# VH-VL binders against Uncharacterized protein B0228.1, part 25

Target 1, 207 residues: Uncharacterized protein B0228.1, of Caenorhabditis elegans (q09220)
Amino acid sequence: AVVTPSIENHKMENASVTISKVPISHRPRGFTAGSDSKKLAVQRFKLLISDFLSDAQLSKSIDVAAVGMHKGKSMDDILDDVYTRLRRTLSTKQISELAKAQKGLVEDLDEKSAKLVKARVKRMIVYSFDPAAEQIHKYATRPSMAFALIAETINERFVGSVKDLIRDVLTPKEYDIFRKHYHPHIFKLDNIGNNTEAVRTTTHETF
Key: E = the ipSAE of ESMFold2; O = the ipSAE of OpenDDE; V2 = 0.75 times the mean of E and O plus 0.25 times the DockQ between their complexes.

## First folded at step 15 (VH-VL; framework fv_utomilumab)

Design w4 (from v6 with heavy chain D57Y M105I; at its last look DockQ between E and O 0.22; V2 from the best seeds 0.00; counts 0 for: pae E 5.7 > 2, placed apart)
Fold by ESMFold2, look of step 15:
Structure w4 (fold): chain C 207 residues (1-207), chain A 125 residues (1-125), chain B 108 residues (1-108)
Amino acid sequence: as target 1 above (207 residues)
Amino acid sequence: EVQLVQSGAEVKKPGESLRISCKGSGYSFTSYWISWVRQMPGKGLEWMGIIYPGNSYTNYSPSFQGQVTISADKSISTAYLQWSSLKASDTAMYYCARHEGYDYIWGSYEPFDYWGQGTLVTVSS
Amino acid sequence: SYELTQPPSVSVSPGQTASITCSGDKLGDKYAHWYQQKPGQSPVLVIYQDSKRPSGIPERFSGSNSGNTATLTISGTQAMDEADYYCQVWDSSRDHVVFGGGTKLTVL
């Protein structure tokens, strides 16, 4: 009999240290739905999080995320869905760069520690975005309205808070090694700085 | 239902070329890795190499580098193992196997969850 | 290159506990996987990530991995457990798969 690991087992990871989710206390402001909102979300993602992916790859990823959030899927499941579809579009060069980063992380730590580091990073992303996903599910009457809410969520203050949580959940050694192999090309880990004018015009104070 | 179905047994002479196949069904073929594994008569499992059919990235065991070619045709969900010139020592059972979800972003390498039925290759003069 | 060593054979009586070892340098830092192969059949995954049991594998199969040694344990061994058993890891520095040499379990 051929027996395979279940999909449930592939999603289960060791628990991180308990950290409170980013608070959310405001309904995000409405935005013009559709292509303009998605373009803004793409540009903010590239500026604040990562320019590793193309505009087309990000646009498709945002489509998947918006549908999942509108349907009320968990952020864990949404990220899995995004990755599953994204991997079909990654170039040979992108795959090689991701593989090099993974190998470097494993060489500097070990296979089990590298998996735990990445699981903790993913956990911080999930916990940070879960409240926004719930709000999108509750208030977005169409998937296209989710684009505007996603774009509003991706701002300097919020993303900076997620990056700070990632630093705090890892040991200094783990963080330095993760940063060495992933920053800045794959994942931007440094905050942009003290441009408070840009933050004030686009930032929700709580989320 | 996930299946890996391999081509049938082959009887060949030394010096002949051969390509054997492994057809995946019931899953997204381009999202999983395929390895080829040799088992010589009465011997253990030997990993030959791996392919990611999504972009044709390949990596070979040092023992098999230059000895075989691994390829895939994603339009028909099929991976291939090929020799340009067979030797009698190539007589063996050949398996294809996949691993679920190499997650370059979040995860680590996973076990082989599905195996093909095997292709017996016999090379005799 | 990374190597895994297994004993060539292990013999047990029905109902007794079989232990099959797999040895490698710092193997406890890697995830070990185990496969069962019965004569004329393809390998079947029986333990993954050191100690996890896939759906459909009996509880009598268990695994451990620490230091330089991973162990597949079969309690209450049955005649149907007679097979070849292989351990496997990834050599992640090379993206290579490594199998142990295999252990023939005989139940007599």
Scores: ipSAE 0.194, ipTM 0.643, lowest interface PAE 5.7, mean pLDDT 83
Fold by OpenDDE, look of step 15:
Structure w4 (fold): chain C 207 residues (1-207), chain A 125 residues (1-125), chain B 108 residues (1-108)
Amino acid sequence: as target 1 above (207 residues)
Amino acid sequence: EVQLVQSGAEVKKPGESLRISCKGSGYSFTSYWISWVRQMPGKGLEWMGIIYPGNSYTNYSPSFQGQVTISADKSISTAYLQWSSLKASDTAMYYCARHEGYDYIWGSYEPFDYWGQGTLVTVSS
Amino acid sequence: SYELTQPPSVSVSPGQTASITCSGDKLGDKYAHWYQQKPGQSPVLVIYQDSKRPSGIPERFSGSNSGNTATLTISGTQAMDEADYYCQVWDSSRDHVVFGGGTKLTVL
């Protein structure tokens, strides 16, 4: 009597990840000169998200984003516009680093899974910035105001929320692989507290 | 404005050599790939091969490997497709097309965004 | 070699929706691009990366890609949409570009 093991159909309960819309309380703070707001946005981006891009590259990217938001473009279109422009300005070194990351991601996940992971990440970014874009479209009468709102949006709490969201939409394996290949230099996925461990592992391999 | 301008129509005999050209303008010629595509009369598009003018890297479709030579002169922003000895079967429209290659950010191969007007090659006895 | 298969022809009445398919092994794992070619003209990119539209392409053009099939959809087909349509992918294993056989769309 060959006891056919009853494959218990574990009903993966669709955990409806209630993505709580982080209320972006944009109180119109005072008219900081548009140039200062843009600089602040660049600095916050480098600090919290990625230092992979130069100040010039980020400045231009923020310009494109600000204009797009002001005009009421979709965040998906804005990201595509930013990307299209950015791609044309990347250095050979930057391209090489991205190529290496992509190659590693594909090697560990395969092409399809890598594609899906990136698509999910992009979607989370779009989703997270949509409220800010809507506010900018509604309230920013000038591009300079858009810079200020972007700078205000890029804060530790917001960026942390985006990172958490990315973590939540990826499997642990996908997240680990993504984190492995996209170094904090390219994308700072780790909270400030965990960056000490990544520096320790790189120092031990050089001795 | 981005443009790819190809050389004019050619009428040749079997056994003759031929080189046709594709000149790019309005963009950085060395930063984009150029592919050659054959279209025989009443037939579909056939990818022949590719060149990166920045470093002269080439790759060919197996069907065209050893049959044609793809080259580029970056000093004049021109790509070339060459036959050493034409055959009647080489009668076709030939297109050059630009693309950005592989996008390492999103992991996609970029499409042919600009095409030349085509060069008609007729090989007859 | 990687191969893409398209129906040789598709017919649609004006105002109806046309669907052109492109089939390949694990095509859904790749990005598909679509080109329109009118008689005596060069191909024109109409859809890239499965579903994206280039600037200047009408919204009636859309694309999808899943499983083994990519689909170009033209909603509210117009007489001007009569053309040959080609799907295209990149084969990473050989670094080759591959075109489908093409589909002639006739607007009746």
Scores: ipSAE 0.408, ipTM 0.752, lowest interface PAE 1.2, mean pLDDT 88
ESMFold2 (binder alone), look of step 15: mean pLDDT 91; pTM 0.940

Design w5 (from v6 with heavy chain S31D N55Y M105F, light chain Q49E S93Y; at its last look DockQ between E and O 0.64; V2 from the best seeds 0.00; counts 0 for: pae E 5.7 > 2, grease 20.3 > 18.9)
Fold by OpenDDE, look of step 15:
Structure w5 (fold): chain C 207 residues (1-207), chain A 125 residues (1-125), chain B 108 residues (1-108)
Amino acid sequence: as target 1 above (207 residues)
Amino acid sequence: EVQLVQSGAEVKKPGESLRISCKGSGYSFTDYWISWVRQMPGKGLEWMGIIYPGYSDTNYSPSFQGQVTISADKSISTAYLQWSSLKASDTAMYYCARHEGYDYFWGSYEPFDYWGQGTLVTVSS
Amino acid sequence: SYELTQPPSVSVSPGQTASITCSGDKLGDKYAHWYQQKPGQSPVLVIYEDSKRPSGIPERFSGSNSGNTATLTISGTQAMDEADYYCQVWDSYRDHVVFGGGTKLTVL
């Protein structure tokens, strides 16, 4: 009597992660000069998201994003536009770092899995910025207003929520691999509070 | 319309130098990779190497490393394949092909979506 | 070096389904692309990313990729489909392009 083991189809219950859209209450605070708002956006981006890009690269990227949002482009298209522009301005060193990260990701996950992980990350970014883009499209009558709204959007709470979302859509293994290869210099995935633990683990192995 | 136009057929002697060209049009030349592919008479496709004209970054197949030089002139949207000294064994059809190449951000390896018409190189004593 | 293996030839009768295989180590973990080359012509992309069709490619062309094998399928094969077919992948480790040896499809 060959007991055919009943493969219990564990129905992975699609936990519909109700991603609560954090309402970005952009009350039009006082019009800071467009240049100052852009600078602030650059600074906040470097501080909270990534310091991989130069100020000039970020400034230009924000320009593209602001214009795209103002025109009502999709966030996917905006990201593609930003990417296309960045590709033309990246240094050899930056390219090398990105290539290394990508290669590492592919080595650990394979080509298809790596692509899917990145696609999920991209989707979370798009999803998170869509409300802001819509608001900018609706309310920004001037580019300076777009910069201000972008700067306001890039805050600790918002960026934290995006990071959490990315973590939630990846498996723990995928996240760990992604984090491993995409250095905080490229993507600051860790909350400012957790960076103290990563420095502690590197000091213990050298003794 | 996207086009890759290659230089005309070449007849050379062993020991001579040769440079063939591939001109891109209808797209941003610096945004795409160009690969060179060899096809010997009655044989299959052999990848030779690749260049990203935006950064002049090149990579070669081990079989062609040191045997040929791949370059590009962005100002005229043209990629080149060059031999310093031709051999009879270099007799083949050579194709250039476009692809989006390696996406450093999103990790996509794109196919060759456009090909040149090919350049026949004949090396005979 | 990463290698792709194709049968040297496949024969099919008109209206029948042709299947051309491409084999490689963990090929299913990679995206496979397929090119058609007719005599005296440049290669043409017919399938990309395992199963996607470029614009202008007939619906009778399809592709799959799993395990160690990618397959190009031509349903309702026509005389005009007689050509050489090449599979292609990227070797991510070396950043090299790898072609299969090619398969000659004959429509008898």
Scores: ipSAE 0.478, ipTM 0.777, lowest interface PAE 1.4, mean pLDDT 87
Fold by ESMFold2, look of step 15:
Structure w5 (fold): chain C 207 residues (1-207), chain A 125 residues (1-125), chain B 108 residues (1-108)
Amino acid sequence: as target 1 above (207 residues)
Amino acid sequence: EVQLVQSGAEVKKPGESLRISCKGSGYSFTDYWISWVRQMPGKGLEWMGIIYPGYSDTNYSPSFQGQVTISADKSISTAYLQWSSLKASDTAMYYCARHEGYDYFWGSYEPFDYWGQGTLVTVSS
Amino acid sequence: SYELTQPPSVSVSPGQTASITCSGDKLGDKYAHWYQQKPGQSPVLVIYEDSKRPSGIPERFSGSNSGNTATLTISGTQAMDEADYYCQVWDSYRDHVVFGGGTKLTVL
């Protein structure tokens, strides 16, 4: 496995831009990307990022994101829109798990540091995806064309780079505490681009 | 416009039961926490407890645990504060107040952004 | 449980700067919020998260929080600022709300 130990800010910006520089609309996949591309985005999200959310929750979140990207909203605003819709659909179990993680983060750090840690994580997500969202706005003529680009953006190399940037923006102590309470069920922080998968995994439970 | 409208003033005798209400409007009632706050005559603000109406989760101040019941009816966007047996020392102004509470995903602890007008409860013989 | 302490009263002359303190163990590690309550009225949020002003609150209201002390500062104090002021935090361990005892600001 080739995993770089650090990611520079220049590479972060270039990696996200070069991956999503040209819309795929000039290929059949880009124009007719509909449900199959959205299902692929859901599958990749669960594999690489998090299996905390249900397929229905992820599908709706991708709909919100695709509309926002097509309309040219910033990634910051898109994440806020997704969260606002998503929080209304969380199960009692999901709320309990998020509350436990937040309480653990606050107990191990403090209230202000916990907020700053999560703000820095959100900032890295925004900075990594925002250029691709702007490119989709410029070139995608319909929201459904964004599904294929979202699915392509969620790949092992790009997601791995975002995870490395999250590690770099936090102190080692902050990262270890964030990982302790959120990994792997809420947020997967280990890379899986290795054919030897000896890392622990946690699956979503239905109740 | 966000509003919290409380039930009217009450005059009661010791030993009687009472339930006062706080109706939220202009927002999604089940998405926000509601606290009850007591203010005795000439005294400061005392937090009594909190409810998340979306899941009916409650948490009480140690000073009020077992002395009052906090509940909500989300179908009519209303939170309640209830006594089974009033005491003269329960004479006070009672406020409800809204806040988002914990942001489980992105945020931190939020202030009380909107307050009800208050319900004066007088307990006397 | 967690306790907040405020002075019972503060007096200032019109146009002067008023400072209202709120003390608690490691209070600087918590977000402090401040409320104004005028006679016969409900409390109103004037400062949140130590130093942020809600819309509609005059710029003369400011706040700080470090160490064991949070401070609400009112510059150019006016007669209309005469009120009771309360600080408030969350007890993060117990998920409880804690208010200070309140401070009566008098403008003489």
Scores: ipSAE 0.188, ipTM 0.663, lowest interface PAE 5.7, mean pLDDT 82
ESMFold2 (binder alone), look of step 15: mean pLDDT 92; pTM 0.944

Design w6 (from v6 with heavy chain N55W M105L, light chain Q49Y R94K; at its last look DockQ between E and O 0.04; V2 from the best seeds 0.00; counts 0 for: pae E 7.7 > 2, placed apart)
Fold by ESMFold2, look of step 15:
Structure w6 (fold): chain C 207 residues (1-207), chain A 125 residues (1-125), chain B 108 residues (1-108)
Amino acid sequence: as target 1 above (207 residues)
Amino acid sequence: EVQLVQSGAEVKKPGESLRISCKGSGYSFTSYWISWVRQMPGKGLEWMGIIYPGWSDTNYSPSFQGQVTISADKSISTAYLQWSSLKASDTAMYYCARHEGYDYLWGSYEPFDYWGQGTLVTVSS
Amino acid sequence: SYELTQPPSVSVSPGQTASITCSGDKLGDKYAHWYQQKPGQSPVLVIYYDSKRPSGIPERFSGSNSGNTATLTISGTQAMDEADYYCQVWDSSKDHVVFGGGTKLTVL
């Protein structure tokens, strides 16, 4: 991996992103892989990203990510694959809303700063998932077991840590402007959210 | 033991209706997708479509959409493939096959781990 | 739609290594599964997830998948390996199953 956070700010807690090193075949009998884990992961992602993506778009994104992690692809390549699939399924309205957020970010910062802000947000998402991807590649015996491991990773503590890390990697001004244009419609970036669902970001440039 | 047992061979005339069956046993029938696969005489395998009996969700290959109906009766663990009006070009071997599925949404990358024995359908005038 | 291409036939002598290819755009990013079909029989899974062997399949069967090509390899080929072989993927862009055209393996 080449995407690690620059450390002037508060670091993400390692415990928030760790998947157990115990092989999936040795897990307690109460742990099962399958559709319940994917449904739960979809709901949890909406705590980070509102209902911007449909359940179908989220489910397919999780499928693409799980396959990539199981095959041992880098998180950067996995996010590229997810974006490539998603861009064909985004509605005109979703595309327009992303374009509006991007335009606002550029207007309030400038072109260079807007690109850096988006790159740092993407870096935090990659950083948050990289340990889980490593464990899935090493331990999952089939891609369907990866859904359970992804669901374990995407818990409310993990979502909260991602939100904190996004805030900490940006200056106060950059964060306020990013939040102004992306919250709450695309990202949920405040700690008072009442929505029970969370989502991974949809764009290659805005992770 | 997991088994998929198909109905016996059929000899039909053009214009007749037909429903063939695939009975699953030894597993949770509603937790797996069932696909139907056609093999024309001397030709390769062609995927026709799929059903998830747990939700009665179906998806068809574009080549077979509107040509056949795929259904299931989960109370007797049986999937069906049916034609309302057979053509001579429907002469083929038909297989059912299962793969691991999801309750929630489409998207399986699993192999067909168990196949039925096949049902030969002959349509001649 | 996504397509898989296989050679129509491959011939080997007994004891030689047989190599059956399956080609498709970015196939290495998909899971390739392989089926053996003998005359009058249903297909049988011989390799899944590119390279995994189900229980009961001889060790001489192996598989690989990278770039645009998946390969089924049979080492020490025996007369009983004479069959048709199909590769198969899930086309996630259309949510369809795709089979290759099949390869007839002849052991001379």
Scores: ipSAE 0.027, ipTM 0.601, lowest interface PAE 7.7, mean pLDDT 80
Fold by OpenDDE, look of step 15:
Structure w6 (fold): chain C 207 residues (1-207), chain A 125 residues (1-125), chain B 108 residues (1-108)
Amino acid sequence: as target 1 above (207 residues)
Amino acid sequence: EVQLVQSGAEVKKPGESLRISCKGSGYSFTSYWISWVRQMPGKGLEWMGIIYPGWSDTNYSPSFQGQVTISADKSISTAYLQWSSLKASDTAMYYCARHEGYDYLWGSYEPFDYWGQGTLVTVSS
Amino acid sequence: SYELTQPPSVSVSPGQTASITCSGDKLGDKYAHWYQQKPGQSPVLVIYYDSKRPSGIPERFSGSNSGNTATLTISGTQAMDEADYYCQVWDSSKDHVVFGGGTKLTVL
């Protein structure tokens, strides 16, 4: 009697990462001066997301985003607007870096797959910022409030969740390739805690 | 249909205060900028300033900075141009005009696509 | 301050082509909009972003912008085209709107 082991099909329960819509319940009481809020947003962006762009470029991008959100534009449109504007302001070096990243991505994945990966990444970003955009659209009565809400949205937890989401929607191979070509300078895909360990490990080997 | 309807003609004396209005309809009032434009008798168009009614953010031409106040009441879709003390030199036609603000694709302000009918202000002793 | 210069007047015979110029420093690097104003009426947008026509504007209206000069061209000018024409730009340095001095087009 050959006991055929019943391969229990462990239904990988699609852990629907319920991105708990953190209800931004708290009306930020202390609206710092609009300039301060925007600066904070820029700083947090650079720290947590990317330091590829200059402060001026980021500041303008945040302006575009804030106005777009307030007007109720889709995040897709907002990102396109930001991208279009940035293209005009990017330095030759920045353009070269992006071109290199794109070229590398295409070389490793082919053009179609590279496009799909970028599209998925964009979708995750859009998805993640939609709640903030909606709040700004509904409740922002001043630019400073919009900036404050953007700044508040850009936090470690939020950015971490976005990174996780991106990781989850890409195959391991795609993720590795994406990470390979889009250097932390362009996209900080690693958690801040992990970058400190990487710097520590490189200092111990040289000595 | 998009419309900008301005308040009626005004006849005032020097030193008097005045507020004229521009009411928008047929569109999302808070999503578009409103500019005020002066046209003195027999003269050209002069941009005075702008307001974004959504945030009540204003910007003025240097020539009109401190001379007038631009405001908006979004609850009634109305923009205002106000003088605290009129001068004879303020005699002019005043227009409000709508535009979509900054077009990020073109990298420029959108044109004035709709205009009010104008408000004639006459200041005479 | 950024300034736009227009000729004060231009005359054209019916059926001929009218050209109205607007001059400014590096105007070609900016987008120019054009407005028509008839006597006793509000301005009407006739050209935007140098060469685009709003809906309802006749095809005889066209625009160009290069170097230091934007040009509004009216081909086959008609009597109804008699009006004042204003060019307009946005000065990005100050975030101000700037109008030209206006040009009176007379159709003789």
Scores: ipSAE 0.045, ipTM 0.639, lowest interface PAE 2.7, mean pLDDT 85
ESMFold2 (binder alone), look of step 15: mean pLDDT 93; pTM 0.950

## First folded at step 16 (VH-VL; framework fv_utomilumab)

Design y1 (from w2 with heavy chain S31D M105I; at its last look DockQ between E and O 0.03; V2 from the best seeds 0.00; counts 0 for: pae E 14.5 > 2, placed apart)
Fold by ESMFold2, look of step 16:
Order: structure tokens, then sequence, then C-alpha cells
Structure y1 (fold): chain C 207 residues (1-207), chain A 125 residues (1-125), chain B 108 residues (1-108)
């Protein structure tokens, strides 16, 4: 019987949609050993973002992301690389579930609106992860160090801020339809909880 | 001081099973991927597949998918290559090689910086 | 299925410069690595990330990679450089390692 506060997203039509930058404001004091950090990143991803993908699929996706971030590739290119690799490894069941979600989005909106919703979601992910990707490129002298920084980035506060941005960038109708077809199996859109000093997602402290 | 030490030469008959090993020492075994590479007599290097021991992630060359099993035991810093039923055409030298796992996925960041001494497998009736 | 092509052999006189090529579609967009394999021995990394030398590799080994071609260059070639040489990349579209077919360098 405990009450945990959540940041409430207000219903907005247009003018109050806010695009926020989610900071990664602390230099890591050191890097965790690669295997433990990668395993932690996988576990955090499954807890906070999605358990749709297998451990093997996530591990390889994190490898692709770490390599791209270390080389200084744009986050757009990194996501494209991850998706291209993932689709070659998806099971028939996973492909069917993604197809059903896409079909539902198109049926409840229309093809043009469904495309725009996905583009906006992708843009919020890119916007949110760009600072972390820049820090990884700057400070990870080897790709293995990127795992620790990725694991540090995937935390409740950061992921919660990304989810809040996604809600803010979509209309209430678009969000409800996206949520209906993707949440929680493909993409977890609810937050576990916030501390009592919760603020809008304009800035958050990270480790 | 980084070393990859492979198990000794094997002489087998067609249809027999076999598991060969590659033990890493002098480094953090779970921070690196291990690939297996075949070299048939007088021929070039052929990549068979790769494992990241920390998560037991594997990826196989299409030519070897379903033909061999790659595994690892991180508690003893050892990777394995295994056949359930050897063929005469499996006669070759088999190398293990180390690299950071980032290279094998989508780009060529990391080379194979250390190689095992090789395990000669001879399959004849 | 990304492929790398190497000439099967290259011959040079001692003291001369040897060039071993490795060809592939847009190869300059990939990191190329090079391995030396002497008879009866394991491969040894001689060039990585197109042009970098591991510690212990002589300065006479160098590399370049642009367009569709990577080149391993050995200046002042010595008899001990006689070996097979392999280029290698990662095929990101398939998450595979790709080796070239190998080039036998003969020093005569």
Amino acid sequence: as target 1 above (207 residues)
Amino acid sequence: EVQLVQSGAEVKKPGESLRISCKGSGYSFTDYWISWVRQMPGKGLEWMGIIYPGYSDTNYSPSFQGQVTISADKSISTAYLQWSSLKASDTAMYYCARHEGYDYIWGSYEPFDYWGQGTLVTVSS
Amino acid sequence: SYELTQPPSVSVSPGQTASITCSGDKLGDKYAHWYQQKPGQSPVLVIYEDSKRPSGIPERFSGSNSGNTATLTISGTQAMDEADYYCQVWDSSRDHVVFGGGTKLTVL
C-alpha cells in the first residue's frame, strides 16, 4: 500500500508539444568490464524497454550499437544498422507480431499517419540518445568500454524521460493507438515509478 | 602473454563425433569473441563462426550452419567446436582466433589479434 | 554474400616493394585487416584498420584502403616475408567475417 508519484502528461492539441533534450551530464569515473556491463545492459533493456527480443538478439544489437557509437556514426544510422541486423534474425512468430502491430496502426489511423507516428517515435529515440552516443564516441577508447556507458544510460529516469517525450510528441489519439498495438509486449510505454521530486523531462541527472 | 591453446591433433573415422577446444589465458576471456576458422590442406582461410562467451552468443557462416556447434565454458576460459558426425571432407586444420566482439556484427573494427596454434583433424576410413 | 578477391600470387625480388591487392564492392567503407601465414604456422596480424601496425610488425609493412581496393605494401621485401597473405573484413549486412582467397608472396 504505497503511493508512487508519476509525471502526468497533459493532453495537448499542438502548441504545447515539447521536444526535450535528455542529458548525460556526468563523466563516467571508470568503465565496467565488458561482459558484466553488456549483460547488465541487456537486463535493463528487458526490464525497462522491451522483452520482445531474446537475450541473443539484444546482445548482438548492443554490439552493433556500441560499434556504431564508438565509430561516431549518427544515431539514425546506428538504429538503421540495428534494425537491418535484427530483421534477419527474427523468428516467424516475432515477424507476425510486428506485422500485426503495423496493420493495427494503419487500420486505426491510416497509412500516412501511421508512418508519421513511427517517424516521430524514432526521432525522440534519436534525440534522447544522441548525447550518450557522443559521450561514448569521445570517451570509449575501445568498443568494449561502450557497454558500460550504454548500461549506465539505460536507467529508470532516462528511459522514463524518453517515454514522456514520446507521449508529448504524439496527439492523444495517436499515442493511444500506438500504445494499443505496441504496449507492453513490443515496447513498454508505462514507467515503473518516479521519485517524489519528479519534474518534466527537460533535464535529469545521470551517474 | 595472451595465449590461445588448442587441443591436440585428432584422427577420426567418418560418422564419429568430435569436440575440440581452445583455452584462452592472459586476458579477460569474457571481454573477447572467439572465432573458428577452417583451413583445408593447401587452401585458404574459411570463417566458420563466432561466439561471445559472456552471453554464449553465436553466429555461423552459412556454409557451416547446422554442420557444427560452437560453445564456450567461461568458468574455464574455453571455447569449443563440435561435430556430431564427421565427414572425410572435414579433414583440415582448425584455428581459434580472438577479437573484441564488436567487429563481427556490422563493421570491421577489430581484427583477429591472437590465433591458436591449430588443431589438425584427420577423418579417414 | 560479400566477397573479397586477391591475386593468387605475387613475386618480387629481395629489396623491392611488394603490393598485394584485395578487391571488394565499396571496400573503402570497411576496415580491412591483413594476416601473414608462413608454411606450417598460424596466421599473424600484420595490418589492422586499413593501415595500423600491431606492435612487433616492421615499419616496412603498410596498408591503404579506398574505393574498392585495399593494398598491403611491403617495402624492402626480405626472404622472411615469403608467405601467404589474407585480407579480411566484416560483412555488416550478414554479420559475417569474410576472408580473401589469399595471395602467395614469393621472394626470389
Scores: ipSAE 0.000, ipTM 0.438, lowest interface PAE 14.5, mean pLDDT 80
Fold by OpenDDE, look of step 16:
Structure y1 (fold): chain C 207 residues (1-207), chain A 125 residues (1-125), chain B 108 residues (1-108)
Amino acid sequence: as target 1 above (207 residues)
Amino acid sequence: EVQLVQSGAEVKKPGESLRISCKGSGYSFTDYWISWVRQMPGKGLEWMGIIYPGYSDTNYSPSFQGQVTISADKSISTAYLQWSSLKASDTAMYYCARHEGYDYIWGSYEPFDYWGQGTLVTVSS
Amino acid sequence: SYELTQPPSVSVSPGQTASITCSGDKLGDKYAHWYQQKPGQSPVLVIYEDSKRPSGIPERFSGSNSGNTATLTISGTQAMDEADYYCQVWDSSRDHVVFGGGTKLTVL
């Protein structure tokens, strides 16, 4: 009686990572002058993105994003538009830094896994900005209002939430690898308060 | 319509210099990479190198490093492949091909979606 | 250097399924693209990112990639499918494009 082992198809339960929608309770408070709002937005983006991008590049990226949001474009499309524009303005040094990071990521993971990690990161960014984009589309009647709403949306709490989402959507290994190659020179992934650089003392046990 | 039009067939002698061209049309020339691919008679495809016309950034296969020069003139949407001194072994079909290159942000390396018609280079004594 | 290996030739009868393999170290971790080249013509992209078809490519063309092997499959092979087929990948270690040696598909 050859007991055919019933290959129990373990349905990998797609752990639906219930990404808790951070309620962006941002009621449009008093609109500061559009220029000031934009500057503020640029500064707040620096909480997430390092200085590898210039203020001018960030400013223009915010312009593209604001216009896209105002027009009701998807955040995915907006990010693609921002990327398309940035790609044209990046310096050789900036490209080199990105290439180095990507190369490292691919070396530690592989081409497909690296792409998936990037896709998940993008998805978390999109997810995080979707509420703001919707509000801007609905309420922003002027570009200055869009800038103000963007600036209001991007605060330490928001940025912290984005960082947490990125961490949570990746496996610990993926996150460590991603952080290794992108933090802090491209992305600032650490929360301002948690300087616990766990010095993983690689005890090289010299056997 | 996207097109890559290459320069005509060339017949040369060993030691002569040569530059062949690939003109792009129907798209933003500076937004795409151009690769050069060699195919020797009856042989397979060999990637030679690549250029991003927007930045004039180039990369070469080790086999072709120092053997050829890849360049571009974005003002006329044209990429170039050149030899300073041809060899008989350079006899081949040469193709230019367009692709979006490697997206360093999102991690995609795009395929060659459009190809030139090829330039036959014959080097004989 | 990263290398891709293809069989030099594959033969099929009309209406049969042709399978062309491309082998490389951990090829399944990479995206494979496939090109068709007919005699005297430029290569044409037939499959990209392992299994995606460009517009205008017949549905009989399909692709897969796992382990160390990518496969181009042509179901219901037709006489017009007779061509050379090349697999291609990107080598991240050197930032180079790598082609397979090519496979001549003959429809008998």
Scores: ipSAE 0.591, ipTM 0.821, lowest interface PAE 0.9, mean pLDDT 88
ESMFold2 (binder alone), look of step 16: mean pLDDT 91; pTM 0.935

